# VHH binders against Phototropic-responsive NPH3 family protein NPY3 (NPY3): the designs that were tried, part 4

Target 1, 272 residues: Phototropic-responsive NPH3 family protein NPY3 (NPY3), of Arabidopsis thaliana (Mouse-ear cress) (q9fn09r205to476)
Amino acid sequence: DWWVEDLAELSIDLFKRVVSTIRRKGGVLPEVIGEALEVYAAKRIPGFMIQNDDNDDEEDVMEQRSLLETLVSMLPSEKQSVSCGFLIKLLKSSVSFECGEEERKELSRRIGEKLEEANVGDLLIRAPEGGETVYDIDIVETLIDEFVTQTEKRDELDCSDDINDSSKANVAKLIDGYLAEISRIETNLSTTKFITIAEKVSTFPRQSHDGVYRAIDMFLKQHPGITKSEKKSSSKLMDCRKLSPEACAHAVQNERLPLRVVVQILFFEQVR

## First folded at step 1 (VHH)

Design g04 (framework vhh_3k1k_2)
Fold by ESMFold2-Fast, scan of step 1:
Structure g04 (fold): chain B 272 residues (1-272), chain A 120 residues (1-120)
Amino acid sequence: as target 1 above (272 residues)
Amino acid sequence: QVQLVESGGALVQPGGSLRLSCAASGFTFSSYAMRWYRQAPGKEREWVAGISGSGGSTSYEDSVKGRFTISRDDARNTVYLQMNSLKPEDTAVYYCAAFWSEDYGEYDYWGQGTQVTVSS
């Protein structure tokens, strides 16, 4: 709406007051409030649309942290009020500004409600400087845990299996893609962390294990120094019986895979 | 060693026909999806046609639909692009690509290309 742009010109205190008044009076959809929050964030938070590692003064960082915390506190409770992409941008900013656990937990909970809407790029959240990894992989693990916890609660309440299975399938595809990409760009990703994340979605429905194979192969390609035991453990994540003919053809000539895995794939191709 | 070798590129007059071939070696051809791409001078590489590993599904870029036909011969490890009613706009280097999954948009292997020139 036109007034949404005008609200973005206000100080955070006035913005909060106006939004609270609109919310109190009713007659405005939660989605419109969500739009106002997103427009405000995009205008007032440097780098919000594109995460960057620009160093800010301590005082500037504290001001941005307070602004972000206020915006998170203003998120409507309605699930449809904001997009998953917007929530993840807020989460990326909360990591960059080193916001407290409370804001991060609330954002993680809300992202978990609709994680299937995210794309791989959304999950590439940069860690603060001085860490061992460039990307914050632990926070992605937390988002997966939130999704798992919430879907298990829905399953217990006899909610539609069809809808839950669809969401799980989409998240499995998302995480398979994330593991492939993070393996490519993060040289310090440990075998333990890779396996831990993959195992969290291992039971989710999938049409094939091609995505799992791709993730494993990318990990092996970018981490050639891992032990034979680590290669075996990583390869056990995929079910060779669920590989497409195309993935099998790729795998049988793949020198990065343990020989036993190649033999197993060849065997299962014959008994299809 | 994996190789994709394109052939069949030539100079041809507008309205003419050409058949491009891509001979594959070093992998299980019948399990790979195959695509043709082209790159004209000063332009980005663009997708032209695709055929599934099973050969049961084909797809084409709109500008070549009805004029070009992709096919494969798994016994000979070869994919073909039959080009009919060629236009000057079809002038480009044509590349063969092989990949294990169309859904992921990832390409395993690329050929070196073959030049097609359409002019009078």
Scores: ipSAE 0.000, ipTM 0.188, lowest interface PAE 11.6, mean pLDDT 82

Design g05 (framework vhh_3k1k_2)
Fold by ESMFold2-Fast, scan of step 1:
Structure g05 (fold): chain B 272 residues (1-272), chain A 119 residues (1-119)
Amino acid sequence: as target 1 above (272 residues)
Amino acid sequence: QVQLVESGGALVQPGGSLRLSCAASGFTFSRYAMRWYRQAPGKEREWVAGISGSGGRTSYEDSVKGRFTISRDDARNTVYLQMNSLKPEDTAVYYCAKYRWLGSSFDYWGQGTQVTVSS
């Protein structure tokens, strides 16, 4: 709405006061409040859209951290009030500003409620310098764990199987894509971490294992120094019987795959 | 307002151990990545170890991997560097640094603590 742009001109204290007053009076949908928060964040937080900035002044960072914490505290509780993409942008900012555990925990919980809405680019969260990896893979693992925990609770309460299965399928596709991309760009991704993340979604419904194959292939391609045992363990993540004919044709000529895997694919291709 | 105070440096025999401490004040310690650097006479300051704000991730310079361990105690606003199997090459002034990924820089250094490894 037109007034949302005008609110983005206000200081954070005035913005909070005005939004709180609007909410107290009622008559405004939670999604409109969510829109106001997103427009405000996009205008007021440098690099919010792409996790990029050049400002590391102590006073400015403290102000940005306080601003982010205030915005997180203002998020409406309704699931549909804000997009998963917006929550992930707030999470990326919280990592960049090194916000406390409480803000990250709340954002992770909310993202876990609708992780199926995310795209691969959303999960490429840069780590603060000083860690082993350029990208924060542990935070992505936490998001998957939140999704799994919440989905298991829904399954136990006999919520709609169609909705749960659809969400699981979308998250499996998302994580397969994420593993392929992070394997390409993160040289310090360990075999153990790759397998751990893949295993968390291994039982989720999939139409094919082409995405799993792509992730494995990218990991093997970008990590040529791993052991034969590690290559074997990674390759076990895919079910060769669930590969498309096109993926099979690619895989049988793929010198990066263990020979046993190629032989299995050839055998099953001949039996089809 | 930001202050970092390193301590624990000493003269140690090769193969010995030391634990360095860095007491921080003037900022929200638990929200910042912390790093240890060292500088030997006539050499550039080099990164030694890092720990994320959450404490969930640690990183080390290749020459110290397996020998040094970085840790933090957010309740005491302190970061530690446990140094084992010390070598003469580890002789340097060790500095604690507050680090933020925002802007990919660090703003504040302590005065340093001298570590000497010799017979």
Scores: ipSAE 0.000, ipTM 0.125, lowest interface PAE 17.5, mean pLDDT 81

Design g06 (framework vhh_3k1k_2)
Fold by ESMFold2-Fast, scan of step 1:
Structure g06 (fold): chain B 272 residues (1-272), chain A 121 residues (1-121)
Amino acid sequence: as target 1 above (272 residues)
Amino acid sequence: QVQLVESGGALVQPGGSLRLSCAASGFTFSSYWMRWYRQAPGKEREWVAGISGSGGSTSYEDSVKGRFTISRDDARNTVYLQMNSLKPEDTAVYYCATLYSSGWYEPFDYWGQGTQVTVSS
């Protein structure tokens, strides 16, 4: 669309007016409106593609907050109008600009509608300065809760779980990958938080528990100071019977795993 | 398996131009943001430019705005960085990157091997 780039040069007020007029007249797909919003955000919001830790000026933050709030208000209702990645970039900006709960709640709801489209990197949202963690893990937990809530409502209305099972499988893979990466990069990730997040997707369909094992192993590797009880609790998240032969070969040589877990893997490998 | 392979790095005179290419494979290229980073000797990797899936949006670090242009060719699974008006300060190893986690024990950030750009007389 030739006009999308031109719209990104407009002030936010003119941009909103033009987009509203286009939508009112119809004849333009919601996805095209979504593209216009994304192009506008990328040109007007500093660091939009990559959440950065720039020095904040009170005046700059206020202007960016207003811009972001306006863009969120303009999001089309149609689920396919914008990508999950774009919604998460807006969420990252809302955290950086300290936007109110209303905008964060709407973005979280929308992300929950299509969380299966997200990438692990999308979920690495930086926390505000001065907290115990560099990354905002609680916001990711909120996104998972939104997905779970919305999926349960769909299950209640429908007689078939076929389509929901596919989404759940993709989200399980996403969260397994997220747990592995956040464990690697976030030194202050607690065992309780790791387990809480993993448990939210524990009942989701999976091809194997290889992803769960990978997440546990990375957590153990980067958190060597945890107790033996904590190692046992974390290891209980995986079902040794659902590990691939490759994962089993890796795990039986893995000194980070509790001995009883290695013994269980060897036992189930024998009956495979 | 995600692979990123950079090419095009060379020795260039100040004020010269150079085009870098990054060939991507192993993922749905058109759906992912692609980024260029650079690392000068003794410094951390710095973000340079980014382009959204299918090329709808671009972004640049302030020091390269107006001089560098990022683009992509989804048919060829390639992202490009056109560098004009090169300065000695642009000397660095340039890396192509994407955020994708698919594999067993693979990091969420995928990086190429890098391509060396040297701007000197």
Scores: ipSAE 0.000, ipTM 0.117, lowest interface PAE 14.3, mean pLDDT 81

Design g07 (framework vhh_3k1k_2)
Fold by ESMFold2-Fast, scan of step 1:
Structure g07 (fold): chain B 272 residues (1-272), chain A 123 residues (1-123)
Amino acid sequence: as target 1 above (272 residues)
Amino acid sequence: QVQLVESGGALVQPGGSLRLSCAASGFTFSDYYMRWYRQAPGKEREWVAGISGSGGSTSYEDSVKGRFTISRDDARNTVYLQMNSLKPEDTAVYYCAAGEDLWEYLSDSMDYWGQGTQVTVSS
């Protein structure tokens, strides 16, 4: 809309007042308000489009925190008003600027409403300096928990099972991809955390477990020091019956897998 | 020097149509954002419709959306409000207003106001 760019030049207080007035008067779709917020964030928050720590000034960090908190408070309640990608960018900024729990909780709730729209790259959220891991895996677990809770609520309210199953299938694919990628880049990812996250989506509809196998294989490849018990526990996440013929051929030659898993795959190949 | 003069107000039956005009003078009309407001007896003034300086963007209050159309003729320094399917609830004094910049337009802090034109919808 013609006025969206002009609004990005305003101070945050005036921006909030103007947007509130527009919403009160009506005549503008929630999606247009969402667009205005996104354009404002992109122009006013350093590193918003590409997540890097580029603020050394303590005063600037405090200003960015306040600005981000204000933008979050202005998000329209309508689900379609903002994209999942924009919400995740706000969440990433909230972690970088160390915003309060209330902002992160609200963003997590909203992301959970449409988590199926996210891509793997969206979920690679860098943790604050000095933590145990480079990436914030706990926050991703929270997003999955929000999705699960809200989807269970929708099931209880007699919503379309086909829509819920489609959303669950897309989230399962997303999380399988996330687990493969985070296993590759995060050497401090524990077996317990990998399994905990995978189990949250384990019952979701899937046509194939190839994605689950890829995640397990990447985890085993990048964490060669784990115990035999940990390898067995991780491998239990996949259903060998749901592997493609190509995945089966790869898996039976895969020395990283426990022998029991290889034997199960060979057995099911014979029955097929 | 600056003037906004509304015209076209009349008594009309429910379901009828009216076209209001607002003639502007004393400023560079094409640069200004224009709005129509209305005020019924005992009620606060409410925004009805708006149009950007380029005429490329229009907005409407929910109760008039689909029934009213705002337009402008920059060559004649005039903004129009075409009102169709009029209802008794549309009875009010209609005002046009001009705002020089986006924030005035959006914040309801318009620079110039007309004297108003009475629209009465009654059988």
Scores: ipSAE 0.000, ipTM 0.072, lowest interface PAE 27.3, mean pLDDT 83

Design g08 (framework vhh_3k1k_2)
Fold by ESMFold2-Fast, scan of step 1:
Structure g08 (fold): chain B 272 residues (1-272), chain A 122 residues (1-122)
Amino acid sequence: as target 1 above (272 residues)
Amino acid sequence: QVQLVESGGALVQPGGSLRLSCAASGFTFSSYAMRWYRQAPGKEREWVAGISYSGGSTSYEDSVKGRFTISRDDARNTVYLQMNSLKPEDTAVYYCAKDIYGSWPLEYMDVWGQGTQVTVSS
């Protein structure tokens, strides 16, 4: 709207007062309030569209933290009011500014309600400096856990099974893609963490396990130092019977896979 | 039946722009990475751009980086190639292809469309 851009010029305190007044008077959709918050965040938070690792100025960090905490407190309760992408950008900023656990928990809960809307790039959240990994994988695990909790709650309330199955299928696709990408870019990703994440979505509906195979292959390719036992455990995540003909053709020539897995694929290819 | 239909090719002046589209049918579009290839007269087919099945990762051949952008719209089962700052050497027939992982050998790709002709000439 015409006033949204003007509001982004205000201090955070004035912005909060104006938005609160508009909401109190009514007549404005939650989606419009969500838009105002997103425009404000994009203009006022440095690097909001990209997570910023530089937190050297303590005064700036404290001011940005307060600003972010205020914006999170202003999020409308309606699910449709803000996009999953916006919520994830807020979460990335909360990690960069070292915001309190309460803000991160609320953002994770809201993201979990609509995780199927996220893309792989959204989940590539950089960890604070000095950690073992460059990317924060534990936070992604938390988002998956929130999605599972929200979906189970919806299942118990007799919501549409078709809608829930579709959401689960989309999240399985998302996480398979995330595991492939994080395996490629995160050299310190452990086999245990890879398997833990994959197992959280293993029961979700899937038409094929091509995505699971891709994730495993990328993990094996980028982590050549893992043990034979670790390769075996990782390979157990995929159901060879659910691989496409193209995936089977690739897999049987794949020297990174355990021989047992290649033999299994050849067997099931014959009886398909 | 799996089918890919490319469109958007045209004759353009150097420095011009085009957006190519590839409409997919007969498979679960959102489960597959998609790629764009091109073949100039008398040359072998070369890879141009790729996009992961989630849309979260894109990759480009060095000569087109910064000029071309690949994107997808899973609701429409369509992959796009936005081509900016076109050069005469970009003249080719452009093809889209279904790709499981981007790392699949070309011989395992099961579907190629008929292509769309892009000509960059004064």
Scores: ipSAE 0.000, ipTM 0.153, lowest interface PAE 14.6, mean pLDDT 81

Design j01 (framework vhh_5j56_2)
Fold by ESMFold2-Fast, scan of step 1:
Structure j01 (fold): chain B 272 residues (1-272), chain A 128 residues (1-128)
Amino acid sequence: as target 1 above (272 residues)
Amino acid sequence: QVQLVESGGGLVQPGGSLRLSCVASGFTFSDYESYAIGWFRQAPGKEREGLSSISGSYGGSTSYSDSVKGRFTISRDNAKNTVYLQMNSLKPEDTAVYYCAADLGYWLPTESDEYDYWGQGTQVTVSS
């Protein structure tokens, strides 16, 4: 819509008033309101669409925090009004600006409604400086928990719906990919946290465990100092019987896997 | 018989745009979950420079070198088995032979940005 770009030039207070008036009078789809919020955020929040702009100025952070809080409060209640990608960008900004729990909880709830639309790159959320890890892994765990909780409620109401199984399969693939990528780039990722996250999606439908294997192997590759017990516990996340022939060929030559796991793969290949 | 064929190069004026295509044969993108397709360039008297990559793993994650970030966009069309590099705001220093390369590391990302298969290259010249 032509007016969307013009609204992005307004102060946040005027923007809120105009959008609220438009919504009150009706005649505009929630998706159009969502578009207006996205355009406004892209123009007004440093680093939102283009690049990370490190902002150590407390005054700037407070101003951006207020802006972000206002935009979150303006999100239409309709699920389809905004993309999962936009919600995750707002969540990333909320972490950077140290927004309150209410905003992060609302964003996490909304992201959980459509987590299957996210990409691995979307989940790479940088933690505030001074933490143990460079990336905020706890926030991703929260998003998974929201998805699980909401999906369980939907399963209770409609157990025959194949859509829930498709969403679960897509989220399992997303999280398997996320665990592989975060294992590669985050050297301080603990074995306990890796296993905890993987277990949250372990019962989800999968056609194969190749993604699980890839995640485990990347974790083992980037964490060579973990104990034999930790390697065994991590390896138990995959079902060797569900590996593709290509993954089996890779795994039996993989010196990072515990010998017992390699023997199991060879044994199951022989009986198959 | 893995083959990569680049096309779309040519002469363009500064500030112009070009879209390069890389057609893959001998494998399909959907068959290799843990693959990467990268775009590289090499100008006379300079070393080969990595520009951008897109992976089959993790839903098609992308990366860009600082020299092209914000100007170039990598994308893929799995139905056509083709990877594209959209180049905008071209500068004279973008003049080079552009190469498409594939890393078919199968289930794991490689430690190296080196690739197994390379195309023949396509010339891009930015001048008035």
Scores: ipSAE 0.000, ipTM 0.134, lowest interface PAE 12.5, mean pLDDT 81

Design j02 (framework vhh_5j56_2)
Fold by ESMFold2-Fast, scan of step 1:
Structure j02 (fold): chain B 272 residues (1-272), chain A 128 residues (1-128)
Amino acid sequence: as target 1 above (272 residues)
Amino acid sequence: QVQLVESGGGLVQPGGSLRLSCVASGFTFSYWDSYAIGWFRQAPGKEREGLSSISGSSGGSTSYSDSVKGRFTISRDNAKNTVYLQMNSLKPEDTAVYYCAASEYWAYSDLESNYDYWGQGTQVTVSS
């Protein structure tokens, strides 16, 4: 819409007043309001499309924090009004600008409503400088917890909801992919944290465990110093019976896997 | 760092054929260290669709989506670091930008998040 681009030129104060007036008068879909917020954020927040813009001016940071808090407060309550990707970009900005817990908690709740729409790249949220890890893994765990909590509430109410199973399957794929990628790029990822995150989605429906195997193998490959006990604990996350023939062929030759796991795969491949 | 470059796209008449090539650099196609390569396409206003994947060395495991099974064939030449997609019996609905993508392990054709590296794409237009 042409007016959406024009609104992005306004100060945050005037933008808020105009959007509030439009909403009060009605006749505009929540999705259009969501679009206006996204266009505004993309134009007015430096580095919004890519986390870690090098803008460290303290005055700018305070301004950006206030602007972000205002945009979060303006988010329509309707789930379909904004994309999961936009919500995650807002969350990344809230981490970069060190926004308060209230804004981060609300964004996490909203992201949890539609986590299945996210991609792996969306979940790669950079941690503040000086920490043990380059990426903020705890925040991703929080997003998964929000999805789990909300999905359990829906399961209690809807005994025959097949839509929940579809969402769970998509989130399982997402998290399997995330664990593989974060294992590849984050050397300081602990075995305990890897297992904790994987277990949160372990009961979710999957057509195969190839994604789980890929995540485990990437973790083992990038963490060669872990103990034999840790390797066994990680390997228990996958069901060897649910591996594709391609995954079985790879796993049988995989020196990183415990011997017991390789033997199980050979046995199940023979029986299959 | 893996780099992928697609080529072979263009305009073709319905029922025609095209062969797309994806040339890779920065990695090896050997079984243990080779990347799985997938082909995806995206038409204007539509989601990216997985079409086919191939793993490992020459003659590796292949997969195809139902929309292209029997019409498209994926193959690789590890000596040339190249993966091909032979497209036969092309339809107007096949018009899209075609991408090749690479994963350190084998990948699902329908799950783009499993792919780590992407080419810039090559346009295929099927029309009169």
Scores: ipSAE 0.013, ipTM 0.292, lowest interface PAE 7.5, mean pLDDT 81

Design j03 (framework vhh_5j56_2)
Fold by ESMFold2-Fast, scan of step 1:
Structure j03 (fold): chain B 272 residues (1-272), chain A 128 residues (1-128)
Amino acid sequence: as target 1 above (272 residues)
Amino acid sequence: QVQLVESGGGLVQPGGSLRLSCVASGFTFSSLTYYAIGWFRQAPGKEREGLSSISGSSGGSTSYSDSVKGRFTISRDNAKNTVYLQMNSLKPEDTAVYYCAAGRFYTSWDLPEEYDYWGQGTQVTVSS
């Protein structure tokens, strides 16, 4: 809308007051309020469009924390009011500015409502300084848990299985892609954490297990020193019967896979 | 069903810049595609080498070969179904046919064998 860019020139206190007044009077869609918040955030939060703000001093961080906390408090309750991408950018900023747990919990809950709209790049969230990993893998696990919890509640209400299965399928693809990518870029990713995350979406419907295979193969490639037991445990995530012909052709030449897995793939390929 | 078409090649002087484009057809760069897009080059008498790769999601992870780090930048525009390679500070040694490639498997961003689909290539010549 025409007014949302003008509102971005206001101080956060005036912005909050104006938006609160608009909401109280009614007549404006939640999606328009969401747009106003996103435009404000993009203009006022350094690095909001790209999470790569390395040189904040303490005063700037405090100002950004207050700003972000206020914006989160103003998010409309309607699911469609804001995009998943916007929520994830707010979450990335909350990690960068070390916001409190309350804001991160609310953002995680809202992201869980529409996690199927996210892409793998959205989930590559930089960890706070001093951690073991460059990327915050635990926060992604939290987002998956929120999606699972909310989807189970929708299942209990006898919502359309087709809609729920479609969302689950999209999240399975997202997480398979995330696991492949994080395995490539995060050398400190443990086998336990990889398996834990993969297992959270293991029962979700999939067109094929090609994505699971890709994630496993990338993990094995980037972690050549893992034990035979760890390779076996990781490979069990994949159902060889659900691999495409293209994935089977790749896998049977793949020296990184345990031999028994290659033999299983060859067996199921011949039966088709 | 996937097709890739490169463009933006040509003759440029040492120190110059070019931006290559790779347009995909037969699929879209949707948020949940499995495709990774990579840029490769091949000079006469040499093997095809990997230069850069961008993840199969919307621009999350990039990789670069040591020969091009700091000079080349890969990016994507999902709305235009296009991947770009911005090449700066070009050297005569950068003269090659440049290819874009798409693969389902991220096993190695720099191995040609890991990519399923290839464009026909665009010539880049760096000389006076």
Scores: ipSAE 0.000, ipTM 0.146, lowest interface PAE 14.8, mean pLDDT 81

Design j04 (framework vhh_5j56_2)
Fold by ESMFold2-Fast, scan of step 1:
Structure j04 (fold): chain B 272 residues (1-272), chain A 128 residues (1-128)
Amino acid sequence: as target 1 above (272 residues)
Amino acid sequence: QVQLVESGGGLVQPGGSLRLSCVASGFTLDYESYYAIGWFRQAPGKEREGLSSISSSEGGSTSYSDSVKGRFTISRDNAKNTVYLQMNSLKPEDTAVYYCAAKEGWYLSLEPSDYDYWGQGTQVTVSS
């Protein structure tokens, strides 16, 4: 809408007042309010479209934190009002600006409502400086937990199993891809954390376990120093019976896998 | 360095078909290559939109945008290091420059910002 661009010129306090007035009067779809918030954030938050933290200016961080907290407070309650991508950009900014627990908790809840719409790149959230990891893996675990909790509640209510299964399948694919990518780029990812995240989606519907295999393989490739026990525990995440012929061909040549797993794959491929 | 070259564009009538090719260099389409390839298009005055994506490995997953699902099919020929987009039931609104793009990482994406390597594009015009 044309007026959305004009609102982005306002101070955050005036922006909030105008948006609140529009919402009280009614007649504007929640999606239009969501658009106004997104345009405002993109214009007023440096690096919003790309998570960059090249600036250690504490005064700028405080101003950005306050602005972000205000934007989060203005999010319409309607699920369709904002995209999952926008919510994740707000979450990335909240981590970068070290916003309070309440803002991150609300964003995580909202993202959990539609996590199946996210891309792997969306989940690559940088941690604040000074931690053991470059990427914030715990926050991604929280998003998965929110999705699981909300989906279980929908399963208990009168909701379509087919719709829930489709969402679960999409999230399983998302998390398999996330685990492969985070294993590639985060050298300090522990075996325990890898397995914990994978287990949260292990019961979700999948047509094949090729994605699980690729995640395990990347983890093993980038973490050659893990113990034999850790390799076995990680490999147990995949069901060898659900691997494609192409994945089986790769796996039987894969010296990173425990021998027992290679033997099981050969056996199941022969008797399939 | 990774390079992508598109071909196969041209003029077709509504309801017609075209097969676009994307030849990759700088990486091989196999299990050890951690790449995904996507097809995108851009019409004049519009933003670039993702159409379909495929992983570099055989038997990998594919994804499609709702606007082309059922009409377009993405595939690969690893021996030729080539990714294809088979376009059927073409409509005038499919007229655009079509781009092949590659990103590191196995995960599929239809988001243009996730892709680092882009071809120069090939024009597809659907007109009677």
Scores: ipSAE 0.040, ipTM 0.473, lowest interface PAE 6.2, mean pLDDT 84

